VH-VL binders against q8ixk2r445to577. Designs and how they scored, part 34

Target 1, 133 residues: q8ixk2r445to577
Amino acid sequence: FFGMLQNKGLTDYCFDYNPPDENQIVGHQVILYLCHGMGQNQFFEYTSQKEIRYNTHQPEGCIAVEAGMDTLIMHLCEETAPENQKFILQEDGSLFHEQSKKCVQAARKESSDSFVPLLRDCTNSDHQKWFFK
Below, E stands for the ipSAE of ESMFold2; O stands for the ipSAE of OpenDDE; V2 stands for 0.75 times the mean of E and O plus 0.25 times the DockQ between their complexes.

## First folded at step 21 (VH-VL; framework fv_traxivitug)

Design e03 (at its last look DockQ between E and O 0.04; V2 from the best seeds 0.00; counts 0 for: pae O 7.1 > 2, placed apart)
Fold by ESMFold2, look of step 21:
Formats: structure tokens, sequence, C-alpha cells
Structure e03 (fold): chain C 133 residues (1-133), chain A 120 residues (1-120), chain B 107 residues (1-107)
């Protein structure tokens, strides 16, 4: 799949990535923002290796979750996808992170109006359902 | 080091035309949306127009739509603003600015500006 | 967001803290970016995404954004911080909205 990765429960919100420049695309957090499809910052590829790639041009970034963390961070893609970069987009729309056994949920930050994707225990919530547009 | 250098600002009569240029260096120009922001003497900042990386999408503030055309030449690392039917209220310093990488939410680098004066 | 409201001026003694506000209805739902502009010069980005700093901007510059107010905070103010400061947001109608600017005077 390729396109904007949209949340079902938090309507009209998409994965959004905003690195400082072309030389600093690694190590920053993925956020959620209103879907607009401009500037390539909302376009991702879901690969056969179960990666979510930031695939605008080289270097390619792959979404990862570091051990013990719940935030989605951009890493460099590798030839063989590391376990922390593997997400299963399931038939019911849930986005399952294999290594942690948790699901990606649209969440509001504590005491903030900002939204981010975070790992949480898997539930049936529409806030854990995702689709490409 | 990112550098943006504007040129072409001058005195022009109302109803006249003027073309501004911006020379970019120190970054991969084709990776960024580019914008023009203006500032009337003694006033605040006002966004004027921006243009997508490949030039395929262009957006304008309402007050200039139909009169101004933004364009870019990626082979020459250049941004342009063609200004037609100029009005006294277009008098301002015009800044060339680079938007955020792959996202167009803010302006991370600015040129020194070029002054356009429209007076009768 | 059609209007962002900033105080026209703020005076602060050297070594003290300046707080510059940017008001807008539910501005906390947007990311706020801040620019410093010294007389006769181009603006420079000092804070973006509410609280992040570009490389080279001192940690004395910080930001917050919640509810209807974003704030740029300059701690340990120096004479060189005397400038105009603008807040800015973007919305999906392709509009960039700037606040009216705040002149910071270091006395």
Amino acid sequence: as target 1 above (133 residues)
Amino acid sequence: QVQLVESGGTLVQPGGSLRLSCAASGFTFSYYWMTWVRQAPGKGLEWVANIKQDGSEKYYVDSVRGRFTISRDNAKNSLFLQMNSLRPEDTAVYFCAREGYQSLYYFDSWGQGTLVTVSS
Amino acid sequence: QSVLTQPPSVSVAPGKTARITCGGDNIGWKYVHWYQQKPGQAPILVVYYDSDRPSGIPERFSGSNSGNTATLTISRVEAGDEADYYCQVWDRSYDYVFGGGTKVTVL
C-alpha cells in the first residue's frame, strides 16, 4: 500500500512526519495531523516486509519503536527489516507491532491538544483502526 | 549553509509590472516548497504565495491572486515572483523563504528581502 | 485561524525573563512557530512545532502552546534579544497566519 495512513476513529487525521531537513530524517517522532496530502510529509508505503516507509526519496526512513518505548520514531530502513520496524496491518484495520505485541492507537498527549500514534494494548477501538487513502 | 538572495525590487508606478528573483544555494532546492512573504514598511509579515517542489501546485493570498505568478526553475535553483497590476498596497519588502523539509508548515530559512515601492 | 493576537510590546530587564503571547481560538490544536526579526533584517526561525529549536538557537528560547494561547519564553534576556517576534500557524486552506508582532525592548 501507498498513500496517507488515516485513522478511523480520529476522523481526518493521518500519520505525519516532519524532520528538520534532508540530512536529519532519522530520530524524530511521527505525529498525527489533519489529512491534507501536501508536501509528501503524509505519504507512507506499507511494504512486503511489514515496514511503514517514509518513501519520498533517499535516504528512506522506516517507522520503528525502540525497546521499552511506546512512541513511533523514524529509523533508517535496512535491507532486512528489523523486528522493531515490523507492523502488521490486519484485516480489521488494526496495526499490530510484532515485537511489542501492541497495537498503534491514535492518542492525545497528556494535557495537550496534540495527537500522536502510540503503542497500546490491543482493543477493538476505532482509534486503533487504520487504512490507506 | 542555506542562502537565499532576492533581487529585482525597485520603484514602480501603480498598474505596472515587476519580476522578483531569488537565488538559492546550500541545499537541494528541488526538495522544498518555496514561498514569498512580504512586509509593508513598519508593518507585520504577510504570506504572499508558495510553490510545490516540482512547480505543479501554486497558492496565493487572496489579495494577489490573478495578479501575481510564482514560479521556479529547479535547474537554476531559482524562485520567481511575477507581479502584474501593482497597487500602492503591494509596497513592501519581499522575502524569499524555504519551507520545512517535505512539510509546508513554517519557514526555516529566509533571504534578506528586496524592496518593492509602488507609488504614483 | 484568521487572526493571531500578540501584545504590541514587552519590556524586560537584562537577565530577566520575557514572555510573548500569541492568542487564537483553540491555537493549541495547531503547531505554532516563532520568528525573531531585528531592525532592517530578515526574520529567523527561533522556535517551531510549539517548542522545538533549530540548530544554533540558544536553549534560553523556549515555547509552549495549549488552549487559546501559545507563549515564547526568552530566559536570561540579553541586549541582543531586542527584536520583533512573530508567531505563525498554518491551516489546511494553504494559509499562513502571522501574529501582528511583539517588540521586545531590553532596558
Scores: ipSAE 0.572, ipTM 0.867, lowest interface PAE 2.2, mean pLDDT 90
Fold by OpenDDE, look of step 21:
Structure e03 (fold): chain C 133 residues (1-133), chain A 120 residues (1-120), chain B 107 residues (1-107)
Amino acid sequence: as target 1 above (133 residues)
Amino acid sequence: QVQLVESGGTLVQPGGSLRLSCAASGFTFSYYWMTWVRQAPGKGLEWVANIKQDGSEKYYVDSVRGRFTISRDNAKNSLFLQMNSLRPEDTAVYFCAREGYQSLYYFDSWGQGTLVTVSS
Amino acid sequence: QSVLTQPPSVSVAPGKTARITCGGDNIGWKYVHWYQQKPGQAPILVVYYDSDRPSGIPERFSGSNSGNTATLTISRVEAGDEADYYCQVWDRSYDYVFGGGTKVTVL
């Protein structure tokens, strides 16, 4: 699966990544932004290794969850996907993070009008449903 | 407008039984999980039980399991709580509540409650 | 089994901001909902999904949740905001857990 990763509950919002430097694409938080399908900012791929990859250009970035965190951070992809980069995109649209046993939920950023994907307890909420468009 | 109206609360002796009812209107009842929440006098809120839309799933707080039975009649837009082997600690206002989004597990609508008093 | 801890009371002057905390181990990993209850009345949902606000609830009510603390913030507090406030989460064990409640007094 590849393309825009769109949230069902938070209508018209997609995974979005805007690194400040094209030569340093890791270390920043994945956010949610209005789906526009322009550029590389909203292009993601779900791989057979259970990775969510950003930008298929080398070096490839993979979404990871750092220890003790609930945010999605871009790391470099590895030959063998580390545990903190493994996700299961379920048939029902839920995006499950294997290591934390949490689900990715579209949420409002604290004290902000912006939105971010966060790890939360798994529910049947449409805010935890995702699909590629 | 969403309305939930509880009934059946009364004084009952310990060991007694009581059936509470909740009449729902203003929404498609069969689309929602329904819940009972109770509040002892001067105390906080305590979840009691909830039931899935089709009644195929029921969950209870530990303290009432085996004694209380939640049920619903979607044709009559009604929620029920059968309470057996009542104890003084079951004394509370019992609220009927609708779960707003079944996947979010919050209660977006509440009735005014019905008082159940268990006392000798 | 999960325990949500709220302060028993919070006092605030009119026009000021009230903050009601809800503490729990890793509560930031859970969805927190907030209810307002005035004496003799049913609870009213004021914040759900950590920070979403039901229609009809003033923008003065906001919520946040991170780490071990969820917070309900009531800005520009009015006399009518005096009430008990409860936080609530759902546990994977299919247990709904409420905090002990916080009585907000408007001075």
Scores: ipSAE 0.020, ipTM 0.628, lowest interface PAE 7.1, mean pLDDT 90
ESMFold2 (binder alone), look of step 21: mean pLDDT 92; pTM 0.942

Design e04 (at its last look DockQ between E and O 0.05; V2 from the best seeds 0.00; counts 0 for: pae O 7.7 > 2, placed apart)
Fold by OpenDDE, look of step 21:
Structure e04 (fold): chain C 133 residues (1-133), chain A 120 residues (1-120), chain B 107 residues (1-107)
Amino acid sequence: as target 1 above (133 residues)
Amino acid sequence: QVQLVESGGTLVQPGGSLRLSCAASGFTFSKYWMTWVRQAPGKGLEWVANINQDGSEKYYVDSVRGRFTISRDNAKNSLFLQMNSLRPEDTAVYFCAREGYQSLYYFDSWGQGTLVTVSS
Amino acid sequence: QSVLTQPPSVSVAPGKTARITCGGDNIGWKYVHWYQQKPGQAPILVVYYDSDRPSGIPERFSGSNSGNTATLTISRVEAGDEADYYCQVWDRSYDYVFGGGTKVTVL
């Protein structure tokens, strides 16, 4: 699966990554932004290794969850996907993080105008449902 | 300004029926999930039921399921709660509440409530 | 079927800080919202998404949530802050859960 990773509950919002430096793409938080389908910022790939890859310039970035955190941070992809980069995209649209046993939820950031994907207790909320478009 | 005005609360006997209404104004009613929350005298808040934008989804607290029906008329900017087989424990102030737009399930606006008293 | 536990009451002197806790298993993995209710009035949202503040709500109101406890903090408490405060979450069973409420008394 590849393309825009869109949230069902938070209508018209997609995974978005816009690092400040194209030559240093790791270490920043993945956010949610209005789906626009333009550029590289909203193009992701779910791989057979259960990675969510930011499909841009090499080396490729993979979404990871750092220890003790609930945010999605861009790391470098590895030959063997580390545990903190493994996600299960379920048939029902839920995106499950294996290591934390939590689900990715569209959530409001500490701002009324910003949204981010966060790990939360798994629910049946549409805000935890994702699909590629 | 967002306004929610409940009506219909009155005294009713156990086993009776009652229909509550909530008149909404000051916002695009059809874009919001709407909710009923009740508060028994001297007690805390209890979620009762909610309904999505077009009425295709409805959810209820267990204690009222099968007895209460939530509905809405978007053309009239109105929310309703049909209460059947009323019990004394249903006695409460019933609040109409708006859920935050595209929110994670909080209530950003409340009416003043209408009192429902179920007593023989 | 989640249970949110609040202290029944909190007393605070004017100008001091009141802290209202909301306990729940792994509540830190849920967004917690807070409501203020004065006698005979409708509830008012004062904090949402753990720490966000609606427009019109003073900066004296803040929220945090981690582990098993969410906290509503009211700094520089005023007499007008005397009210009942409720925490609230949404759980996986499509149930909106409120805490039992905390009565804040300004001494």
Scores: ipSAE 0.017, ipTM 0.634, lowest interface PAE 7.7, mean pLDDT 90
Fold by ESMFold2, look of step 21:
Structure e04 (fold): chain C 133 residues (1-133), chain A 120 residues (1-120), chain B 107 residues (1-107)
Amino acid sequence: as target 1 above (133 residues)
Amino acid sequence: QVQLVESGGTLVQPGGSLRLSCAASGFTFSKYWMTWVRQAPGKGLEWVANINQDGSEKYYVDSVRGRFTISRDNAKNSLFLQMNSLRPEDTAVYFCAREGYQSLYYFDSWGQGTLVTVSS
Amino acid sequence: QSVLTQPPSVSVAPGKTARITCGGDNIGWKYVHWYQQKPGQAPILVVYYDSDRPSGIPERFSGSNSGNTATLTISRVEAGDEADYYCQVWDRSYDYVFGGGTKVTVL
């Protein structure tokens, strides 16, 4: 799939990525913001390798979760997807992170009132349901 | 290092026209939305206009719509603001600014500004 | 978002903490960005996305955003922090809104 990755429970919020500049793609957190489809920062591709790619930039970025962390961070994509970059988008809309056995949830960031995607124990919450638009 | 250098600000009479230029360097100009922000003497900041990467989308604050035209030349790494039907309230320092990479939410780099004075 | 309200000025002693507020209805649902402008100079971005700092901005600059108020906090204020500070949001329909600015005076 390719498009805006929207949350069911946090209505009209999408994955959103804003690196500092064209040369500093790696290591920054993916956020959530109101879906608008303007610019290039809300478009992602879900690949057959179970990656969520930021491919409007070259070289392409892949969303990852580092060991022991719950935040979604941008890494460079690799030819073979590393385990920490694999997400399963289930038929029910849940977005499952294979390595951690946790689900992506729309959540308020602890340090502010901003919204971010975070790994949490899997539930049936609509805040853990995602779809491409 | 990112550099933005404005030029073309000068004294003009009400109803006159002026073209501002901004020379960009230190980044891939064609990958960024670009913006003009102005500041009247002793006043705060006001967004004026922006333009996307290939110039296909242009947006303006209501007070300048129909009078100002933003444009860019990616081959020359240049941003422009054509200002027509100038009014005294257009008197300001005009800053060229770069928006966030592939985003349009904030301004991460600014030029030194060029002063436009509209008076008789 | 139609108006962002900032106090016109804040005075702070060296070594103390300055807090600069930016008020707006439900501003906590938006990301807030902050700029510093010293006399005769261009603005520079000091905080973006409520609490992130660009490279080169000291850690004593921090931000928060909740409810109807965003706050820029400058800890251990130095004389060089004397400047005007502006908050800014973006909303859909390309509406960039700046606060009116706050002059920080270090006394």
Scores: ipSAE 0.543, ipTM 0.862, lowest interface PAE 2.3, mean pLDDT 91
ESMFold2 (binder alone), look of step 21: mean pLDDT 92; pTM 0.943

Design e05 (at its last look DockQ between E and O 0.76; V2 from the best seeds 0.00; counts 0 for: pae O 2.2 > 2)
Fold by OpenDDE, look of step 21:
Structure e05 (fold): chain C 133 residues (1-133), chain A 120 residues (1-120), chain B 107 residues (1-107)
Amino acid sequence: as target 1 above (133 residues)
Amino acid sequence: QVQLVESGGTLVQPGGSLRLSCAASGFTFSKYWMTWVRQAPGKGLEWVANIKQDGSEKYYVDSVRGRFTISRDNAKNSLFLQMNSLRPEDTAVYFCAREGYQSLYYFDSWGQGTLVTVSS
Amino acid sequence: QSVLTQPPSVSVAPGKTARITCGGDNIGWKYVHWYQQKPGQAPILVVYYDSERPSGIPERFSGSNSGNTATLTISRVEAGDEADYYCQVWDRSYDYVFGGGTKVTVL
């Protein structure tokens, strides 16, 4: 699966990664933004290794969850996907993070009405449903 | 260090044409959306046009659509703005700006601008 | 098409906190970016995505965005902070919209 990763509950919002420059393509938080299909910042791929890859330029980035965090951060992809980079995109649309045993939910950004994907306890909320478009 | 240097701004009569250039250095030009933003004397900032990395997409503010053409030459690290049918209200400092890496949302680098004056 | 409203001017004493507002209908649902422009100079990005700070920008600069108002906060204001500040958004119409700008004067 590849393309825009869109949220079902928060309609018209997609995964969005915007590194500050070409030399700092990792270490920043994945956000949610209006789906527009322009540029490279909304293009993601779900791989057979259970990675969510930001597959735009080399080196390739993969979404990771750092220990004790609930945010999605871009790391470099590895030949063998580390445990903190493994997700299960289930048939019902839920995006499950294996290591934390939590689900990715569209949530409000701190001190803002803007949105980010965060790890939360798994529910049947549409805000935890995702699909590639 | 990222550098953007605009050139081509001059005095021109209404109805005239002018081509602005922006020379980019210090970064991989072909990886970025590029934008023109203008500022009339004593006024605020106004987005004018932007162009995708490969030039396949171009967008314009309504007031310049059909008159201005944005283009780029990635081999020469150059951004251009062809301005036709110029009007007095087009008088402004025109800034070349780099958009956030692979994004369309903000401008992280700006040139010093070049002044375009349209007057009879 | 969107309209962003800023106060034309804000005055602040050195060492105090300046707050620059950017109003817009449901602006909290958009990411707001902020630029500083000093006379005769190019604008400089000081805050992006509501509250992110570019490298090299002091921690004194912070941003927030909720409801109908985004705010740029400059703490411990210095004389060098005197400038025009612009908020900016991008919308679905593929337009980049700037606020009218706020002139910050350090008294």
Scores: ipSAE 0.297, ipTM 0.817, lowest interface PAE 2.2, mean pLDDT 92
Fold by ESMFold2, look of step 21:
Structure e05 (fold): chain C 133 residues (1-133), chain A 120 residues (1-120), chain B 107 residues (1-107)
Amino acid sequence: as target 1 above (133 residues)
Amino acid sequence: QVQLVESGGTLVQPGGSLRLSCAASGFTFSKYWMTWVRQAPGKGLEWVANIKQDGSEKYYVDSVRGRFTISRDNAKNSLFLQMNSLRPEDTAVYFCAREGYQSLYYFDSWGQGTLVTVSS
Amino acid sequence: QSVLTQPPSVSVAPGKTARITCGGDNIGWKYVHWYQQKPGQAPILVVYYDSERPSGIPERFSGSNSGNTATLTISRVEAGDEADYYCQVWDRSYDYVFGGGTKVTVL
């Protein structure tokens, strides 16, 4: 799948990536922002290797979760997807992170009105449901 | 080091035309949306226009739409603003600015500006 | 978002804290960016995405944004911080909106 990865429960919010510049795309957190499809920062590719790729940059970035963490951060993609970069977009819309066995949820940042995707125990909440548009 | 250098600002009569240029260096120009922001003497900042990385999309503040044309030449790392039917209220320092990488939310680097004066 | 409201001026003694507000309806749902502009100079980005600092901006510059108010905070103010400060948002309606600016005077 290609396009904007939108949350069902948090209406009109999409994955959004905003590194400082073209030379510093690794290690920053993916956020959620109102869907607009302008620029290249809301376009992601879901691959047959179960990656969520930031492929509008070369070399390509892949979303990862480091061991023991709940935040989605950008790593460089590898020829074979590492386990921490594998997400299964399931038939019910849940986005399951294989290594952690948790689901991606739209969550409000602590003490903020801003939103980010975080790993949480899987539930049937619409805030854990995602689709490409 | 990102550098943006504007040129072309001068005194012009109302109804006249002027073309501003911005020379960019220190970054991959074709990977960024580029913007013009202006500031009338003693006043605040006003966004004027921006242009997508490949030049295929251009947006303008309402007061200049139809009169100004933003363009870019990625081979020459240059941004332009063609200003037609100039009015006294277009008098301002015009800044060239780079938007965030692959996004269009804010302006992370600015030139020193070029002064356009529209007066009889 | 059609209007961002800033106080026209703020006075602060050296070594004290300046707080510059930017008001907008539900501005906490947007990312707010802040620029410093000294007389005769280009603006410089000092805070972006509400609270992030570009490389080279001192840690005494900080930002917050919730509800209807974003705030730029400058702790341990120095004479060199005397400048105009602008907040800015973007909306998917292609609307870049700057606040009217706040002149910070260090007395």
Scores: ipSAE 0.613, ipTM 0.879, lowest interface PAE 2.0, mean pLDDT 91
ESMFold2 (binder alone), look of step 21: mean pLDDT 92; pTM 0.941

## First folded at step 22 (VH-VL; framework fv_traxivitug)

Design d01 (at its last look DockQ between E and O 0.78; V2 from the best seeds 0.60)
Fold by ESMFold2, look of step 22:
Structure d01 (fold): chain C 133 residues (1-133), chain A 120 residues (1-120), chain B 107 residues (1-107)
Amino acid sequence: as target 1 above (133 residues)
Amino acid sequence: QVQLVESGGTLVQPGGSLRLSCAASGFTFSKYWMTWVRQAPGKGLEWVAHIKQDGSEKYYVDSVRGRFTISRDNAKNSLFLQMNSLRPEDTAVYFCAREGYQSLYYFDSWGQGTLVTVSS
Amino acid sequence: QSVLTQPPSVSVAPGKTARITCGGDNIGWKYVHWYQQKPGQAPILVVYYDSERPSGIPERFSGSNSGNTATLTISRVEAGDEADYYCQVWDRSYDYVFGGGTKVTVL
């Protein structure tokens, strides 16, 4: 799949990536923002290796979760997807992170109205359901 | 290393025309939307226009639409603003700015500005 | 006609904290960016996406955004922080909007 990765429960919010510049796309957090499709920063590809790729940039970025963390950050993609970069987009729309056994949830930051995707224990919440547009 | 250098600002009479230029270096110019922002003397910042990476989409603040044309030459790393039917209200320092990488939300690098004065 | 409201000025003693507000209807749903501009100079981005700092901006610059108010906070203010500060959003309906600016004076 390729397109904007939208949340079902948090209506009209999409994965959104904003690195400092073209040479510093690694290590920054993926956020959520109102879907607009005007920049290339809201377009991702879900691959057969179960990656979520930021492939409008070369070299391509792959979303990862580092050990002990719950935030989604950008790494470089590798020929064989590392375990921390594997997400299963299930038929019910849940986005399951294989290594951690947790699901991606749209979450509000505690001290702001901004939203980010975070790993949480899997539930049937619509805030854990995602689809491509 | 990122540098944006504006030029072409001068004194012009009302109704006149002027072309501003911005020379870019230190980054891959064609990967960024580019913007003009202006600042009238003693006033705040006002966005004027921006242009997509490939030049195919251009957007303007209402007060200049139909009078100003933004353009770019990616082979020469240059951004332009053609200003026609100038009015005293267009008097300002005009800044060239780079937008965020693949995002449209903010301006991460600015030139020094070039002063346009429109008066008799 | 999106409007961002900033106080015209803030005075602060060296070593104290300056707080510069940016008011807007539901501004917490938008990302707010902040620029510092010294007299006769171009603006410099000091905070983006509400609370992120570009490389080279000291940690004493911080930001927050919720409800109808975004705030730029400058802790342990130095004389070199004396400048005009602008907030800015991108809005699909109004494109780029800047606040009116806040003059920070370090006594």
Scores: ipSAE 0.585, ipTM 0.866, lowest interface PAE 1.9, mean pLDDT 91
Fold by OpenDDE, look of step 22:
Structure d01 (fold): chain C 133 residues (1-133), chain A 120 residues (1-120), chain B 107 residues (1-107)
Amino acid sequence: as target 1 above (133 residues)
Amino acid sequence: QVQLVESGGTLVQPGGSLRLSCAASGFTFSKYWMTWVRQAPGKGLEWVAHIKQDGSEKYYVDSVRGRFTISRDNAKNSLFLQMNSLRPEDTAVYFCAREGYQSLYYFDSWGQGTLVTVSS
Amino acid sequence: QSVLTQPPSVSVAPGKTARITCGGDNIGWKYVHWYQQKPGQAPILVVYYDSERPSGIPERFSGSNSGNTATLTISRVEAGDEADYYCQVWDRSYDYVFGGGTKVTVL
């Protein structure tokens, strides 16, 4: 699966990654933004290694969850996907992070009305459902 | 360091044409969306147009659509704005700006601008 | 097309805190960016994605965005902070929208 990764509950919002410059493509947080499909910042790929790749840069970036965190951070992809980069996109649209055993939820950023994907306890909320478009 | 240098701004009569240029350096030009923003004398900033990395997508503010054409030459690290059918209300300093890396949302680098004056 | 409203001017004493507001309908649902422009100079990005700071921008500059108002906060204001400040968003109509600008005067 590849393309825009869109949230079901938070209508018209997609995964979005915006590194500050071409030399700092990792270490920043994945956010949610209005789906537009024009920029490479909204192009992601779900791989057979259970990675969510930011497939617009070489070397490629892969979404990871750092220890003790609930945010999605861009790391470099590895030949063998590390445990903190493994996600299961289930048939019901839930995006499950294997290591944390939590689900990715479209959530409001703290002290803001902006939105980010965060790890939360798995529920049947549409805000935890995602699809490629 | 990122550098953007605009040129081509001059006095032109209404109905005239003008081509602006922006020379970019200090970064991989072909990896960024580029944009033109203008500022009328004593007024605020107004987005004019932007162009995708490979030039395959171009977008314009309504007031210039059909009259202005944005283009780029990645081999020469150059951004252009062809302005036709110019109007007095097009009088402004025109800034060349780099958009955030692979983004469409903000402008992280700006040139000093070039003044375009449309007057009879 | 979205309209962003800024106060035309804000005055602040040195060492005090300046707050510049940017009003817009449901602006909290959009990421807001801020630019500083001094006379005769190019704009400089000072805050992006509501609250992120570019490299080289002092921690004195911060941003927030909720409801219908985004705010640029400049703490411990210095004489060098005197400038025009513009908020900006990306519109779903594929346009960029700027606020009208706020002139910050350091008394």
Scores: ipSAE 0.491, ipTM 0.867, lowest interface PAE 1.2, mean pLDDT 93
ESMFold2 (binder alone), look of step 22: mean pLDDT 93; pTM 0.951

